# VHH binders against Peroxidase 8 (PER8), part 1

No score or structure here was measured in a lab: all are predicted.

Target 1, 290 residues: Peroxidase 8 (PER8), of Arabidopsis thaliana (Mouse-ear cress) (q9lnl0)
Amino acid sequence: QLRHGFYEGTCPPAESIVGRVVFNHWDRNRTVTAALLRMQFHDCVVKGCDASLLIDPTTERPSEKSVGRNAGVRGFEIIDEAKKELELVCPKTVSCADIVTIATRDSIALAGGPKFKVRTGRRDGLRSNPSDVKLLGPTVSVATSIKAFKSIGFNVSTMVALIGGGHTVGVAHCSLFQDRIKDPKMDSKLRAKLKKSCRGPNDPSVFMDQNTPFRVDNEIYRQMIQQRAILRIDDNLIRDGSTRSIVSDFAYNNKLFKESFAEAMQKMGEIGVLTGDSGEIRTNCRAFNN
Structure headers, positions and changes below count from the first letter of each chain, unless a header shows other numbers; Kabat numbers aren't used for antibody chains.
F, E and O are the ipSAE of ESMFold2-Fast, ESMFold2 and OpenDDE, as the mean of both directions, binder to target and target to binder. V2 is 0.75 times the mean of E and O plus 0.25 times the DockQ between their complexes.
Where letters were taken out, [cut] stands.
Atom coordinates printed by the task and the answers are left out, and those that the model quotes come from them; centres of patches stay.

## First folded at step 1 (VHH)

Design b1 (framework vhh_7b18_3)
Fold by ESMFold2-Fast, scan of step 1:
Structure b1 (fold): chain B 290 residues (1-290), chain A 118 residues (1-118)
Amino acid sequence: as target 1 above (290 residues)
Amino acid sequence: QVQLVETGGGLVQPGGSLRLSCAASGFTFSSYDMGWARQVPGKGLEWVSYISSGGSTEYQDSVKGRFTISRDNAKSTVYLQMNSLKPEDTAVYYCAAEDYYGSGFDYWGQGTQVTVSS
């Protein structure tokens, strides 16, 4: 029961409010797009796009935030601000799950990525368990990635658009790509630079796209072709026969990449959604009602 | 226009300290690796210290334990704290910025003179 214009009768300004909040945060900090992309992906692939990721852990209740893979997820204050404003004008109407989807879409457009419509009508989940968190590692093979993405309804082309597209912006901590630093097939100059960046305490980070780290564009696929991908999972896409031609197509056609990424993001935002009478409309995105 | 402006040089006695500053403009400072090199009279340029965009530091063996490089991204400034100075540290010190590819320093300042003498 997801549809375009779900809130037209119940909260007409819903998308405008989310868009304004996202723009205000993005205007102050270009990394907002990376933050929201990571947030939506980590939410959607774990029990569906139900905002389960947003739930804060308590002493009695661990949550998905308790898992190490989610320690780097950020931008929760953006969702909180949009929710607070929406609750003032349209009490208990717009789900946190819809806010995440709309916010992520708008942040992609702000970063020069595709503009696209999303369907809404998601409801918020009643569960956030650490044991439900299953995320692809940065070193997995293409065969493993294909199997994992197929299990949630994605074909190979959509997978390449999501993995690469999601890495066009944002950072990776050095602990996630030690295997790449040790790989003689990595561009030797970049490899030397990463060895320098990754010395010292506190697990430093580097941009995943070394050339256009704040733009959602096809540059990451060009980096893959040049043996400059930071993460093994990205490098594997250009080396494997199942994905190589798709990487090349995206690397040489930014319009095709943007169209494919928009379609991929629409599909991702619809994984395992709760609609109708399932779930709830949270008052606070970080806590279950009652 | 890219500019690197060094300050803080001067005359100091052996065992003394100086703090060099390098004010950067015209590029996204936080994304660049920064370094210090020195020109000793009669020699070529000698690398002194390096700080990556991620904050990792490296030092030439002859200055290790005596010099400390740091950066302030809010001020677009890199610093070199020089302690226990020796006559051999007498040189013109240059600030330099290196791009993402690590091709060597792409931008250089005009230099600041450090003289260690009684």
Scores: ipSAE 0.000, ipTM 0.087, lowest interface PAE 20.8, mean pLDDT 86

Design b10 (framework vhh_7b18_3)
Fold by ESMFold2-Fast, scan of step 1:
Order: C-alpha cells, then structure tokens, then sequence
Structure b10 (fold): chain B 290 residues (1-290), chain A 123 residues (1-123)
C-alpha cells in the first residue's frame, strides 16, 4: 500500500533530490510544469501510475511512446536525471513511478499552485503497449467527460478541478479550437485576436490561459465565466448545469480551487498503482530491468 | 519518410456527396490518431474531424450528422464521407497525422500534412 514517508528509512533524501532536479529544469524553462502534468496524466490513465509511459520503443517492440497522442509528451530527461542521482545514493530503491508523481507535485508548487503531500511506494510496470492508450479529446461533451472520469473513480467536482487545473498552463493549437473562434458567444476582442493569430502559415499555438499562462491558479475559471475559454470543453463547463456552479465556486475562491486541485492530483497519482512485490524498481526508467 | 496523399475532391452540387481518401505511408498507421482539416482562402485552418487509434471519432459541430470519418488500418487509409454538402463546405481538405503536442488535455496538433484536395460545392 502507498503511505506517507515511504522512503524515510530507505532513502531519506529522495524527495529533496527530485525537488532540486525539477527546480533546476523549471528555473530554465517555465513550461516544465505543463510538460510534467501531461506526463503524469498520460501515465496514470493508461493502466495506472506505473511509469509504463517512460519505456522507449525498440526496433522490434513498440511502446506507449509509439502512439501519436504521446509524441508531444516531454520532460523524460528530468525523470532520468533524478533517477540517476537517486541510484547513486540509494540503489534500486526509488521507483520511476514515484519520481514522476513527486516531480509533478513539485512543478505545480513552483508554478504557484498548491503545495501538498503525496503517498509513495509505487512500483514500475512490466508492460507498455500502444493498444492500451485511450485518452479524452478537447471537444468532448460534459456528459462524455463525466462518464469517462466516473469510470476511473472521479466525481464531477474533481473532474472540473482536473480539466480546468490542467489548462491553467500549456498551449492549444489553432486547428483544435476553430469552432470556438466562429462562436459569437466567445468574447469578441479575444475572438478577433485569435482570428489574427490563427492566420499564420502553420498550425500555431496559443496559451490556454491568456492572462497567467505559467501559473497554476484559478484564472482559467474566471476566463470561462467571461466567455474567454479557448477550448470547447472548457466553455462547456460554464454552460452545463451539472458543472456551472463548480466553475463559479473555483473562479471566486482560489483557495478552494487549490485545495480541490491538490486533492484531485493526489487521487490521480494513485490510480491503478503497483505496490509491495508487484512490478519492479527499474534501474533505468526507459527500459525494463531484464 | 512520412507521406499523406489525399484524393476524392471535386466539384459537386449542393446536397451532393463526396468521399475523401488519405493514403498514409512511412509510419505505424494503426497507432496514430488521424484527422481532417480544411482551409478556405483568406481564412485559417479549421479542424473538421478526428479519429483516434482506437476507433472513436469527433466532429466539428457544423459537420456533425453530415460527415463520417473512418479508417482502414490494414490499408493505412483514413476516409471522410461527406453528405448533404453545402456551399460553405467549399475548401481545400487536408489529411493530417497527430503529434500529441504540449498540453495536459489537448496538445494534439498535426505534424505531417498532405498536399490537400479541393472540394467545391456550387451549382
């Protein structure tokens, strides 16, 4: 079972080492928080938080990295650096899955989001199959999203915290929100700005949070209320009767949002975990031990 | 080398139908999400439809109920069946392979684009 202080006796500096490595990368590049949030989400909703996402494909064996949905996942070098340092001081002790969870938590705090504890004791998975990768898209209805989140144990409030919280940082490409640009209910000044930005020669990207693009805060929910949501799914949250009051609660209470997002991230990090004698402790996060 | 080749465009009258095909090569087709986007001269590129590697589909609201996306993994081909065509559907249609870029929920972008196929709806 996962517990707080799992490494207190076996690797006391584990969380400090991960935190320092994450800080060094984040200090040079503020997009690290968006990268690690994406990494943890894509790992945890596919066969649980077992670091199966980190496995490199070989010439004869594809992995979850071979799937197009994962082509944009980045930050693997951050996990590698933390693992390399941990193996020097505490050989074969700290799992890659725990490193991902700790690194994501620390990157949220660095970006001004909540500070929270995570339980550890995850072990690394023994499989990474392309066919296991199934993820939500940006245009799904609130009803579809509620069903998907319920299937992995999340209630409506937690879903709103995760969807909006995940969109407080990061970018979306213009091809994914043309329906929003044509929507007359979108804020007219933002709509005009996006029409201009999206006329570029390629499929350019825009920040999902137009005001605080590198901060994990409740601004995205305020933008939903102001009809400034970039993605259809975000706009749908303020329009739908089952989610509207939750969006309002978060928009006007940053403390409530941070507490809810922390709880949501703790729960996300505990999906389908391997503990005890299941799985393994990889020596290299990108390859199985044998 | 990754290649996408679109065919099936043409001139059609309002209310008519066209079927677009996109032949893919140079990557493991079955593991990638695929999509169709369109562009009208003077306007930006617009996502039309998306098909996940697992077979689930999504559509832009303006084409929902009229267009159907499908894939044949054995032939490495994605299709767009367009029914009840309207003058407003006139555009160059592009097939695209998804990159999965940069964000928590919606980092998808198309990293390889075909040359496009022209669809003109007029009388």
Amino acid sequence: as target 1 above (290 residues)
Amino acid sequence: QVQLVETGGGLVQPGGSLRLSCAASGFTFSTYDMGWARQVPGKGLEWVSYIYSGGDTEYQDSVKGRFTISRDNAKSTVYLQMNSLKPEDTAVYYCAKDTGEYDFWSGSEMDVWGQGTQVTVSS
Scores: ipSAE 0.015, ipTM 0.294, lowest interface PAE 7.0, mean pLDDT 86

Design b11 (framework vhh_7b18_3)
Fold by ESMFold2-Fast, scan of step 1:
Structure b11 (fold): chain B 290 residues (1-290), chain A 120 residues (1-120)
Amino acid sequence: as target 1 above (290 residues)
Amino acid sequence: QVQLVETGGGLVQPGGSLRLSCAASGFIFSDYAMGWARQVPGKGLEWVSYISSGGSTEYQDSVKGRFTISRDNAKSTVYLQMNSLKPEDTAVYYCARSWTEHGDYTFDYWGQGTQVTVSS
């Protein structure tokens, strides 16, 4: 069972150590928040928050890292550094899954997002299969998104908070939004700018939030209202009757967005977790124990 | 509406003692870690002490052995007992609520502060 203060008796400095490691990386590179948000989301929606995403493939055994959708996931060295320090002070105690959750939570706060508590006590999974990776694409309809999020226990409001909150920082590669560049409903000046940015080789990237690309705030929803959403999945939220009012509520009330996003992230971090005697406490986040 | 109200600051001679109190309201006090930070003239905020929801405590090295943090959940109050005060302890002291189980860099609400002056 997950609880607040799970490590209070077994590793009192656990959250402090993770937070310090995350701060040091973020201080040098503000894109860390986007990296950790992507990492936690891709881990949690695939067989639960069990750190299965962190497992490296071998010649005999592919892993979730082997699928194309995970090629852009980064920040593994941050988790490794936190784990190394934790193993020095509290051997075989703090799971990699808890490190991911704590690190993501702290990175959100550093980027100006909500500050919230998380429960801990996760254990690490014993499986990482490419065939388990089922992730929403950048062009899916609102109906498809609602069905997918409902299947993992999220209502429509929480879905809108997660999609927008996850995209208020970070980048999208040009190959993911060619349909938007051709859409006459996209803001014409932005469309022209993106056509120029996407001419180059090697699939260039652009910020998903054109105004505040390093801050976790409600600006992404304001961009949606202004016809400036980069990804089709984001643009669909303002166009669909099921989500339009929620987008407007978040666009005009940053406090409401931050509260909703905090609740959504707490719930996301608790999907399909392993506790008690299930799973293991890895010594190396990138490999199963012997 | 979260409120933290500090009392107990004042002027004291080197070697003296003061007890700061922080009355909290607007949230379930027993669910949150609490701490104290101070703003020394000419410097930024520095963390002083932290007490978890379960009662575990931590101290900045410069105050360890001299300061004691405690809490009374029935009164929704945090205390900072300051002994063997030194001129370098002169600062505005802030009570803060933490959204993690460790207060360093994780405070989300702050009191207005209370002045502590250690001087002859």
Scores: ipSAE 0.000, ipTM 0.404, lowest interface PAE 10.7, mean pLDDT 89

Design b12 (framework vhh_7b18_3)
Fold by ESMFold2-Fast, scan of step 1:
Structure b12 (fold): chain B 290 residues (1-290), chain A 121 residues (1-121)
Amino acid sequence: as target 1 above (290 residues)
Amino acid sequence: QVQLVETGGGLVQPGGSLRLSCAASGFTFDSYAMGWARQVPGKGLEWVSYITTGGSTEYQDSVKGRFTISRDNAKSTVYLQMNSLKPEDTAVYYCARLYDSSEWLGEMDYWGQGTQVTVSS
């Protein structure tokens, strides 16, 4: 069972240690928030928030990291550093899955997003299979997104908060939005700039939020309204009748967005969690204990 | 050959202003985000500001409201206007090209030689 204060008796400094490690990395690199948001989302929607994403492949065994969709996931060294410190103070106590959730929450607050509490008590998974990785692509329709999110217990409003909110920070590589560059409905000045940016080698990236790329705020929804969404999945939200009013609500009410995003992140962090005696407490987040 | 050449550093009193310039060559300037990082004595490298190809900007909280980053694509130059300077701003300031804006500080692919900024009485 997840609960607030799970580690109060077993590792009282757990959350403060994670918070300090995250702050030190974020203070040197503001992209940490985008990295941790992607990490938690990719972990949680694939067999639950069990830190299966963190497992390194071996010569005998591929892992979720072997899938192309996870090639851009980063920040593993942040989780490793927090885990190393926690193992010194509280051996075999704090799960990697809880570290990911706490680290993501703290990085959101550092980036100006909502402050919120998370329940802890997750245990780490014993499985990391490439075949389990099923993620929405950058071009999917709203109908497809609604069905996918509903299958994991999320309503339309929560879906809009997660898709847009997750894109308030971070980058998209040019290969993911060629369809938008070719779309005459995209803002013409932005489209011209993206054509130049994407001419470079090695699949360059652009900020998904062109105005506040390191702030977790409602600006991405304002960009959607202005025909400036980088990814088609974001642009679709303003064009579809099922989501248009929600995008507008978030675009004009940052407080509402932050409250909705906090609730969405709390719910996402609790998908398919292992608790009690299920799973394990890894000593190395990148490898099963065995 | 990629080159980034910083100028504009110097000695200034607390409350003063300096403008740093970074002249870039050897690459398509308007295709890259650009930033400034500084090495504060005793602290190591810390990021200061960056500017995207589209002109969006971000700042380290300690310099927000005091520093302004800008770029001139026609001149292949990025600037850092520093106002209300504090002794804590004393550092070597580096101009950097960002190869991947998702990994800004540790993954800057090209750096300038740096320019010293000293804020003292």
Scores: ipSAE 0.000, ipTM 0.124, lowest interface PAE 16.2, mean pLDDT 85

Design b2 (framework vhh_7b18_3)
Fold by ESMFold2-Fast, scan of step 1:
Order: sequence, then structure tokens, then C-alpha cells
Structure b2 (fold): chain B 290 residues (1-290), chain A 118 residues (1-118)
Amino acid sequence: as target 1 above (290 residues)
Amino acid sequence: QVQLVETGGGLVQPGGSLRLSCAASGFTFDDYAMGWARQVPGKGLEWVSYIDSGGSTEYQDSVKGRFTISRDNAKSTVYLQMNSLKPEDTAVYYCVRDEGYYDSFDYWGQGTQVTVSS
């Protein structure tokens, strides 16, 4: 099962190798944190954190990457580089699923978010089917979000930390928030700005956190209070009685947000994991060993 | 093909100002977030500033209040106005393009040298 120091005896440099690879990519491109957060979330909520998302489609079979909602997932080359280095030092030892979890954790810390420990010992899945992809959309109600997160073991507070925290960095394409642009409750100056930005062709993007788009901090919750949230799913958190007080708590207390987000990320990384003799240790994160 | 061409670098005294320009071609400029990154001798690469397609800006803490990023969509150009320059700002400055659909930087210019003496 999962434990701290899982690779202590089998691959002592595992976490430091992943951390160095992530730092090198992040140092050249600050959007790496947003990329890895999206990658881990999309992997973990679909059949568990088993690196099923990393599988490339082939002529014989589609994969989770074939689904339109995963078209924006990126950073696979970061996982590949870490895996290549780990295979040279510790052949067939460190799972791709553990690499994703460690890489995401380290990228959060680099972006000013919390530092935290993760348990390891995940094994890689043997399945990657488009039909398994069930992700919450950007317009869902709080009630729908609560039900979905509860089904995977998360309470309301953890849900608010994950939805908002995951949107502290990164961009959203205009097609994802047309309902917000038409919403008179959105901050009027921001709404006017977004109307102009989104008139262009090719589905332009905007930062989800309008003030600190490269930092994992509580600013997104302050934006929600100011009616400046870009996505409806984020805006709904301040409007709904079930979540409103949690948004306020995070908005005024960055330390509380960071602690809650760290706990939420630890729990997310442990959804439906394969351990022991289940699954495999891939030699190539993009392909099954068979 | 995508091209990003930086100009405006040079040698200045501490406390001086420079304006960098990046002329973009080969894509629909209005649809992309743009930014500046710099390679500082001994420190490696660090991002400096970004401006998204909607005009929202963000800055590295060390340049806040001194540098201003802007864009002119009619000219397909992004600018970096650098004021109160410090010796620590000495670096090769690169214009970068966010890829839009995927949230990453996919094109970098050749760079322009900025040297702040003493």
C-alpha cells in the first residue's frame, strides 16, 4: 500500500530526480504548475490515479487522450523525462502514477503554494478508455459538484479547496465561459474586458485568476467574492449557501487555504490507486508494457 | 511559420530606462498570450511578465512597479517598458508566445541583450 518513503530502499533518489526535472521545466515555463494540476486531476478522477491519462492512442485503440476534454492536457514530456532518468537509475521501479503525483506536488510548491508530503507506491493502470472519462464541466451547479465529489470521498470543504485551488493558475478558453460574459452579476469592468477579448476567432484564452495567474494562493477566492470569477463553477461557490462561508474563510486566510489545499491534494492523489501486485510498472509512460 | 523578433536592447546606466519590442508574425497575434523571459548570467532562465489575449498582466516580484508589459494588436507587437533598471536586470530578454489551446509557451524569440553597467 501507499506509504511515505515507499522508494527509500528501492530507489532512494526517486523524489529528488522528479523534483529536479520539474524545476528545470518550470524554470523555463511558469505554466508548468497549471499543466500538472490539470493532468493529475484529470487522471485521478477517471478510474483513480493510475496514469491512464498518459496512454497515447494507437491505430488499434483510442485512449483517454482521444476525448475532447483532455485535448488541453499537456506536460507529458515532463513525465517522460523524469521516467527516462528514473529508468536509468532504478529500472522498472517507479510508477508513472507516482511520478505524476510527485511532479504535481513539487510544481505547486514552486508556484508559491503549500509544501507537503505525499505517500507513494502507486502502480500503473492497464486501461485507458474514452468511455471512462466523466469530468465536471465549467457550468455545473454546486449541488452537482457536491454529489460528484462525495461519490469519490470528498467533503464540501475539500471540494471548495480543489475547485478553487486548481484554478489559481492557468487559463480558460472563451468557449468555456460564454455564460459568464452574458451574466450581469459579473464585475462590470471585467465583463466588458472579456467581451472584447472573446470577440476574436480561434477561441482565445484568459487567466482564471485575474490578479495572480502564476501563484498558487488564495486570490481566486477573493476574486469570487468580487464577482470576478471567470468560470461559472467558481462563481457558483460564492453564490451557494453550502459553500459561501468556506470561500470567505479561504479568501481572508491564505494559511488556511494552503493547509486545506495541501490536504485536498494529498487526498486527491490517493483516489482509486493500484498498489501491491495490481497494474504494472510501465517502462514508457505513454504505452502499456504489453 | 511563427517568428518573434526582439529589438530595443542595449547598454544603460543603473536607474536608466529601455523599451523592448517584439514583432510577431506567422500567427493570429490577437488570439495569444505573450510574455517576456530573461536569462541572467549565473541564475538561469526566469520569467519576467505576461499579458494574455484579454490584456491581463502579471509580473515577477523583482520587476513589479518598474516594468510594464503592453501589446499593440494592430502592429502584432508586444512591449516591455523597463524603468529604474538595476545591474541585476542584466540578461538576454526573450519574447515568448503562449500556445493558447494548450497552456504552455511554444515559441521563443532569439533574444536581445540588456546590459546595466555598474
Scores: ipSAE 0.000, ipTM 0.258, lowest interface PAE 14.1, mean pLDDT 87

Design b3 (framework vhh_7b18_3)
Fold by ESMFold2-Fast, scan of step 1:
Structure b3 (fold): chain B 290 residues (1-290), chain A 119 residues (1-119)
Amino acid sequence: as target 1 above (290 residues)
Amino acid sequence: QVQLVETGGGLVQPGGSLRLSCAASGFTFSDYWMGWARQVPGKGLEWVSYITYGGSTEYQDSVKGRFTISRDNAKSTVYLQMNSLKPEDTAVYYCAKEGLDYWGEFDYWGQGTQVTVSS
């Protein structure tokens, strides 16, 4: 079962080691928080938070990394470094799945987001199949998003916190928001700026949060209210009656957003976890022990 | 480079059926997810369906049970079988190829094919 302080007896420095590794990478590159948020989300919604996403494909065995939707996931070297240090101090003790969860939590705090505790005791999965990868698209309706999040145990408020909170850092490629650039309801000044930025043939990217692109804060919800959301999935949250008031609540109360996002991230990290004697403790996060 | 060509649109009566096809080229088709989205007059793009290279499928709630997505890797083609069509299904339908996006979204879009459902 997951609990707070799971490693207190077996590897007391576990969380401090992960935190130091994450800080060192984040200090050199502020985009680490966006990378780790995406990594945890893509891992957890596919067969649970079991680090199946981390498995490298081989010539005879494809993995979740073989799916194009995961080609943009990055930060694996951060997890590798933490695991290497942990194996030196506490051999075969700390799961890769726990490292991902702890690293993501610490990267959120570094980027100005909420500070929160996570339960640990996850074990690593024994499969990583391309066919298991099912993800939500950028243009889906609020009704579709509600259904998807409900299927994994999340209510509407938690969904709004995760979709918006996950997009307060990071970038979107121009091909994903052509419908927004053509939408006259989008803020006209931003729309003009995006038309210029997206003129090139190399599918450039833009920050999803135009004001605080490296901070986990409620600014993304303020951007939604100002008709400045980059992706349709985000814009839909302020336009739909079932989510509009939640967006407004978060936009005008950063403390409420941070508390809701922390709770949402705790729940996200506990989806479909393996505990006890299920799964394994990998010695290399990119490969099964067998 | 990457090309997606939709065909099969047209005019159909309510309750009728159409099958859309998307011929893909310029990439290894079997390695990518494929999907369909539609532009309804007065609305932005709406996701309709996607299919993984492993064959797993998902559908927008409004089309579930009526539409079926499928793929033929030998022909590098993805299909959308549309049954029990409703006037509200009237839209330009776009084929999409999986790309490299923040939340695993689709990157490449075809030119679209018009579907009109009216009497």
Scores: ipSAE 0.000, ipTM 0.161, lowest interface PAE 13.0, mean pLDDT 87

Design b4 (framework vhh_7b18_3)
Fold by ESMFold2-Fast, scan of step 1:
Structure b4 (fold): chain B 290 residues (1-290), chain A 119 residues (1-119)
Amino acid sequence: as target 1 above (290 residues)
Amino acid sequence: QVQLVETGGGLVQPGGSLRLSCAASGFTLDYYAMGWARQVPGKGLEWVSYISTGGETEYQDSVKGRFTISRDNAKSTVYLQMNSLKPEDTAVYYCTRDLEYSGYEFDYWGQGTQVTVSS
């Protein structure tokens, strides 16, 4: 059972400890919000928010970290630090899955996004298998995206909030948007800039939000309207009749975007969660218990 | 072995200029994007500027038109030219290396150099 204040009786400082650890990392590096958003999304859409993504591969078995789609996921040391401190004060009490959810929520608020409460009581998964990793690519159609998000319980509006909201911060490597560089419908000045930037070696990256790359705000939707979306999946949202009006609504109403994104993030954090006696409370977020 | 060493900080009056230098060693600068971040008293850490391996630059809105980032790969040095300095630019400035060419995934930080803008 997920509930607000799950740890009030068992580990009263749980959320404060996570928040402090996240703030210390974010204070040194504003990219922490982008890192944690990506981490939570990649965890939650693969067998639920069970911290399966955090498991390190061993000599006997690979893990979700072994998959190329997860090569860019970072911030594991932030979760480790929070878990280490929590184990000192409240042994075997706070799940790694709850730490990821709380850390991501706090990092959104730090980046100027919405402040919201999350329910806790998640337990950690007992499996991390490369074959379970199925993630949407940057070139998928709106119809494909709607079908995928519907399969995990999201309506179209929530999908637009998650896709765009998750891209308000962070970067995309050039290999992920070659189709956009070749698209004459992309803003011509931005297209020329990206063609030059992406000629470099070692798959350089660019900000997904060209104007406010460190803020969780509605600017990404304004970029979509201006034909400046970096990823095809983002550009598709303004071009498709099913999503166009929602993009416009978010572009012209930051408060509406923030409220919708908060609701979307709450819902995402509750996908396929393990509660009660299911799963375990790991002692080390990177390894299953004995 | 990887080191980033900042120099060029100091005290300057509002409207003045300073040039920060970052000497990089232990790696080939040609293959890394580089940035500058600053720790502003009362505001925390904020990114200032980014320069890609190809020389493309990005700036925080508050410094656009006033600051210029550049790189000299032959000298393994990154620069930040700071013009029209304001009291709000007072901060410890850090040179940063981008691990994955991300513009934000900083794997090495310099020691920092203090910039104080006051009369």
Scores: ipSAE 0.000, ipTM 0.130, lowest interface PAE 16.0, mean pLDDT 86

Design b5 (framework vhh_7b18_3)
Fold by ESMFold2-Fast, scan of step 1:
Formats: sequence, C-alpha cells, structure tokens
Structure b5 (fold): chain B 290 residues (1-290), chain A 120 residues (1-120)
Amino acid sequence: as target 1 above (290 residues)
Amino acid sequence: QVQLVETGGGLVQPGGSLRLSCAASGFTFSEYAMGWARQVPGKGLEWVSYIYSGGSTEYQDSVKGRFTISRDNAKSTVYLQMNSLKPEDTAVYYCAKDIEGYSYGLFDYWGQGTQVTVSS
C-alpha cells in the first residue's frame, strides 16, 4: 500500500535527492515542469503509474516509446540521474515509478504551482506494450473527454483541473491547432499573431499559455474565457455547458485552482499502482531487471 | 469493407530513394489517421511514421530527416518518401489505418505489405 513516509526507514534521503536533481535541471531549463507533467500523465493513464513509459525498445520488442504519441516525451535523463544517485545510497530500494511522481510534484512547486505531499511505495511494471497506449488528442470533444476521464475514476471538475493545469506550461506545434487559427471565434489579435508565427517551416511551436508560459497558475483558464485558448480541447471547456462554470471558477480563484490541481495530481499518481510484492524495483529505469 | 494496397517497393542501392504508395478504400479516408510500419528481418514489427487526419506527422527517430509521410485525400492515398536509404531499412513495409483521426498507433486494418531491399 502507498503511504506517506514510505522511505523513512529504508532510504531517508530519497525525496531530497530527487528534489535536488529536479531543481538542478529546472534551474537550467524552465520547460522541465512541462516535460515531467507530460511524462507522469502518459505513464499513469497507461496500465497505471508503473514506469512502463520509461522502458527503451529493444531488438526483440517495441515499448511504449515506440508509439509516436510518446516521441515528444522527454526528461528521461532527469529520472536516470535521480535513480543513479539513489542506487548508490540505497540499492534496490526506490522505484522508478516513485521517482517520476516525486519529480513531477517538485517540478510543479518550482514553477509556482501548488505544494503537496504524495504517498509512495509504487513498484515498477514488468510490461511496456505499444498496444496499451490510448491517449486523448488536442481536438477531442468535451463529451469524449468526460467519458475517458470517468473510465479512470475522474469527475468533470478534476478533468478540467488536469487538462487546463497540464496546459499552463508547455508548447503546442502549429500543426495541432490549425482548426483554431481558422476559427473566427478565436481572439482576433492572437489569431493574427499565430497565423504569422505558423508560416515558418518545420512545424514551429507556441506556448499554450501566452501570458505565463513557465508558471503553473490559473492564467490558462483566463485565456480560455478571453477566447485565447491555443488547443481546441481547451477552448471546448469554456464553450461546453458541463464545464464552463468550472473554468470560470478556476479563472477567478487561483487558490481553488491550485487546491483542485494538487488533489487531481495526487489522484493521478495513484492510478493502477503496483505495491507490496507486485512488479519489481528496477536498477535501470529504462530496462527490466532481466 | 476496408482495403489497403501498398505499391512502390523494390531493390535499391544504399543512399538511394523509393516512394511507397498506399491506396485506401472502404472508409471515409479524410477522417482517419494513417501510418507506416515495417517488419525488419530479426527485429519484428516497428512503426515508422504517422499522419493525422489533419495532416500533422510523426516519425521514429531512426528515420527522421530521411523519410517523409504525406497524404492525398482526393485520391485516398498515403505516401512514404524514403531518402538516404540504408541496409538496415530493408523490411516489408505495411500501410495501416488508425481506428480514428487521432488515436495514434491503434491500427485496426493493415495492408499486405511491400518489400524494400537496400543492397548493392
């Protein structure tokens, strides 16, 4: 079972080591928070938070990394560095799945988001199959999104906190929001700016939050209200009757957003976890022990 | 019923180029994403490239900068332009239909495959 202080007796410096590694990377590159949020989400919604996403493909088998939806997932070297240090002080003790969860939590706090505790005691999975990867895209309807999130135990409010909160930082490539650039309902000044930015070759990217792109705060919801959402899935949240009031609540109450996002991230990190004698404690986060 | 027919495979020298075509029928082509995967001798099946219904593309790291996927919705055809071919690109290449426009990697129909051999 997951509990607070799981490593108190077995690896007392576990969380501080992860936090220091994350800080060192974040201090050099503010996009680390966006990278780790994406990593945890993509791991947790596929067979649970078992670090299956971290497994490299081999000559004999593909892995979740073989799916192109995961081609943009980055930050693996951060997890590797934390794991290498933890193995030196506490051999075969701290799971890669716990490192991902702790690292993501700490990166959120560094970016001005909520500070919260997480329970630990996850064990690493023994499977990483491309066929298990099922993720929502940037153009899905609110109804489709509600159904998907409900299937993994999340209510509508938690869904709005996760979708918007996950988009408070990070970028989107121009090819993913051409429908928004063509939409006359988009803020006209932003639409003109995006048309100009997206003329370039090699599918340029833009910040999803145009005002505070490196801060985990409620600004993305205020952008939604102002018709300035970059992705269709975000714009849909303010237009749909089932989500509109929640977007407004978050847009005008940063404390409520932070509390809701923290609770959502805690719940996300506990999906389908392996504990006790299930799974393993990998010595290398990118490979099964055998 | 859904049908995918690949053409354009063959023998080519290292450093050469080939263009694969996949003619699709039995579904509203423009609403679905399409992909290419290959069966490499000794490696098993691996994905190569993906094109969303809206035209965005994804590539496996080993082919980035060398391969280009594209689609022609009027002709219900997806293409794979392969440049700077290497011996390790030798494989049977399969065209695949996504279950929707954006599921990415969840293919419900596959073509019969076309052989690409890169050797002297």
Scores: ipSAE 0.000, ipTM 0.149, lowest interface PAE 16.9, mean pLDDT 86

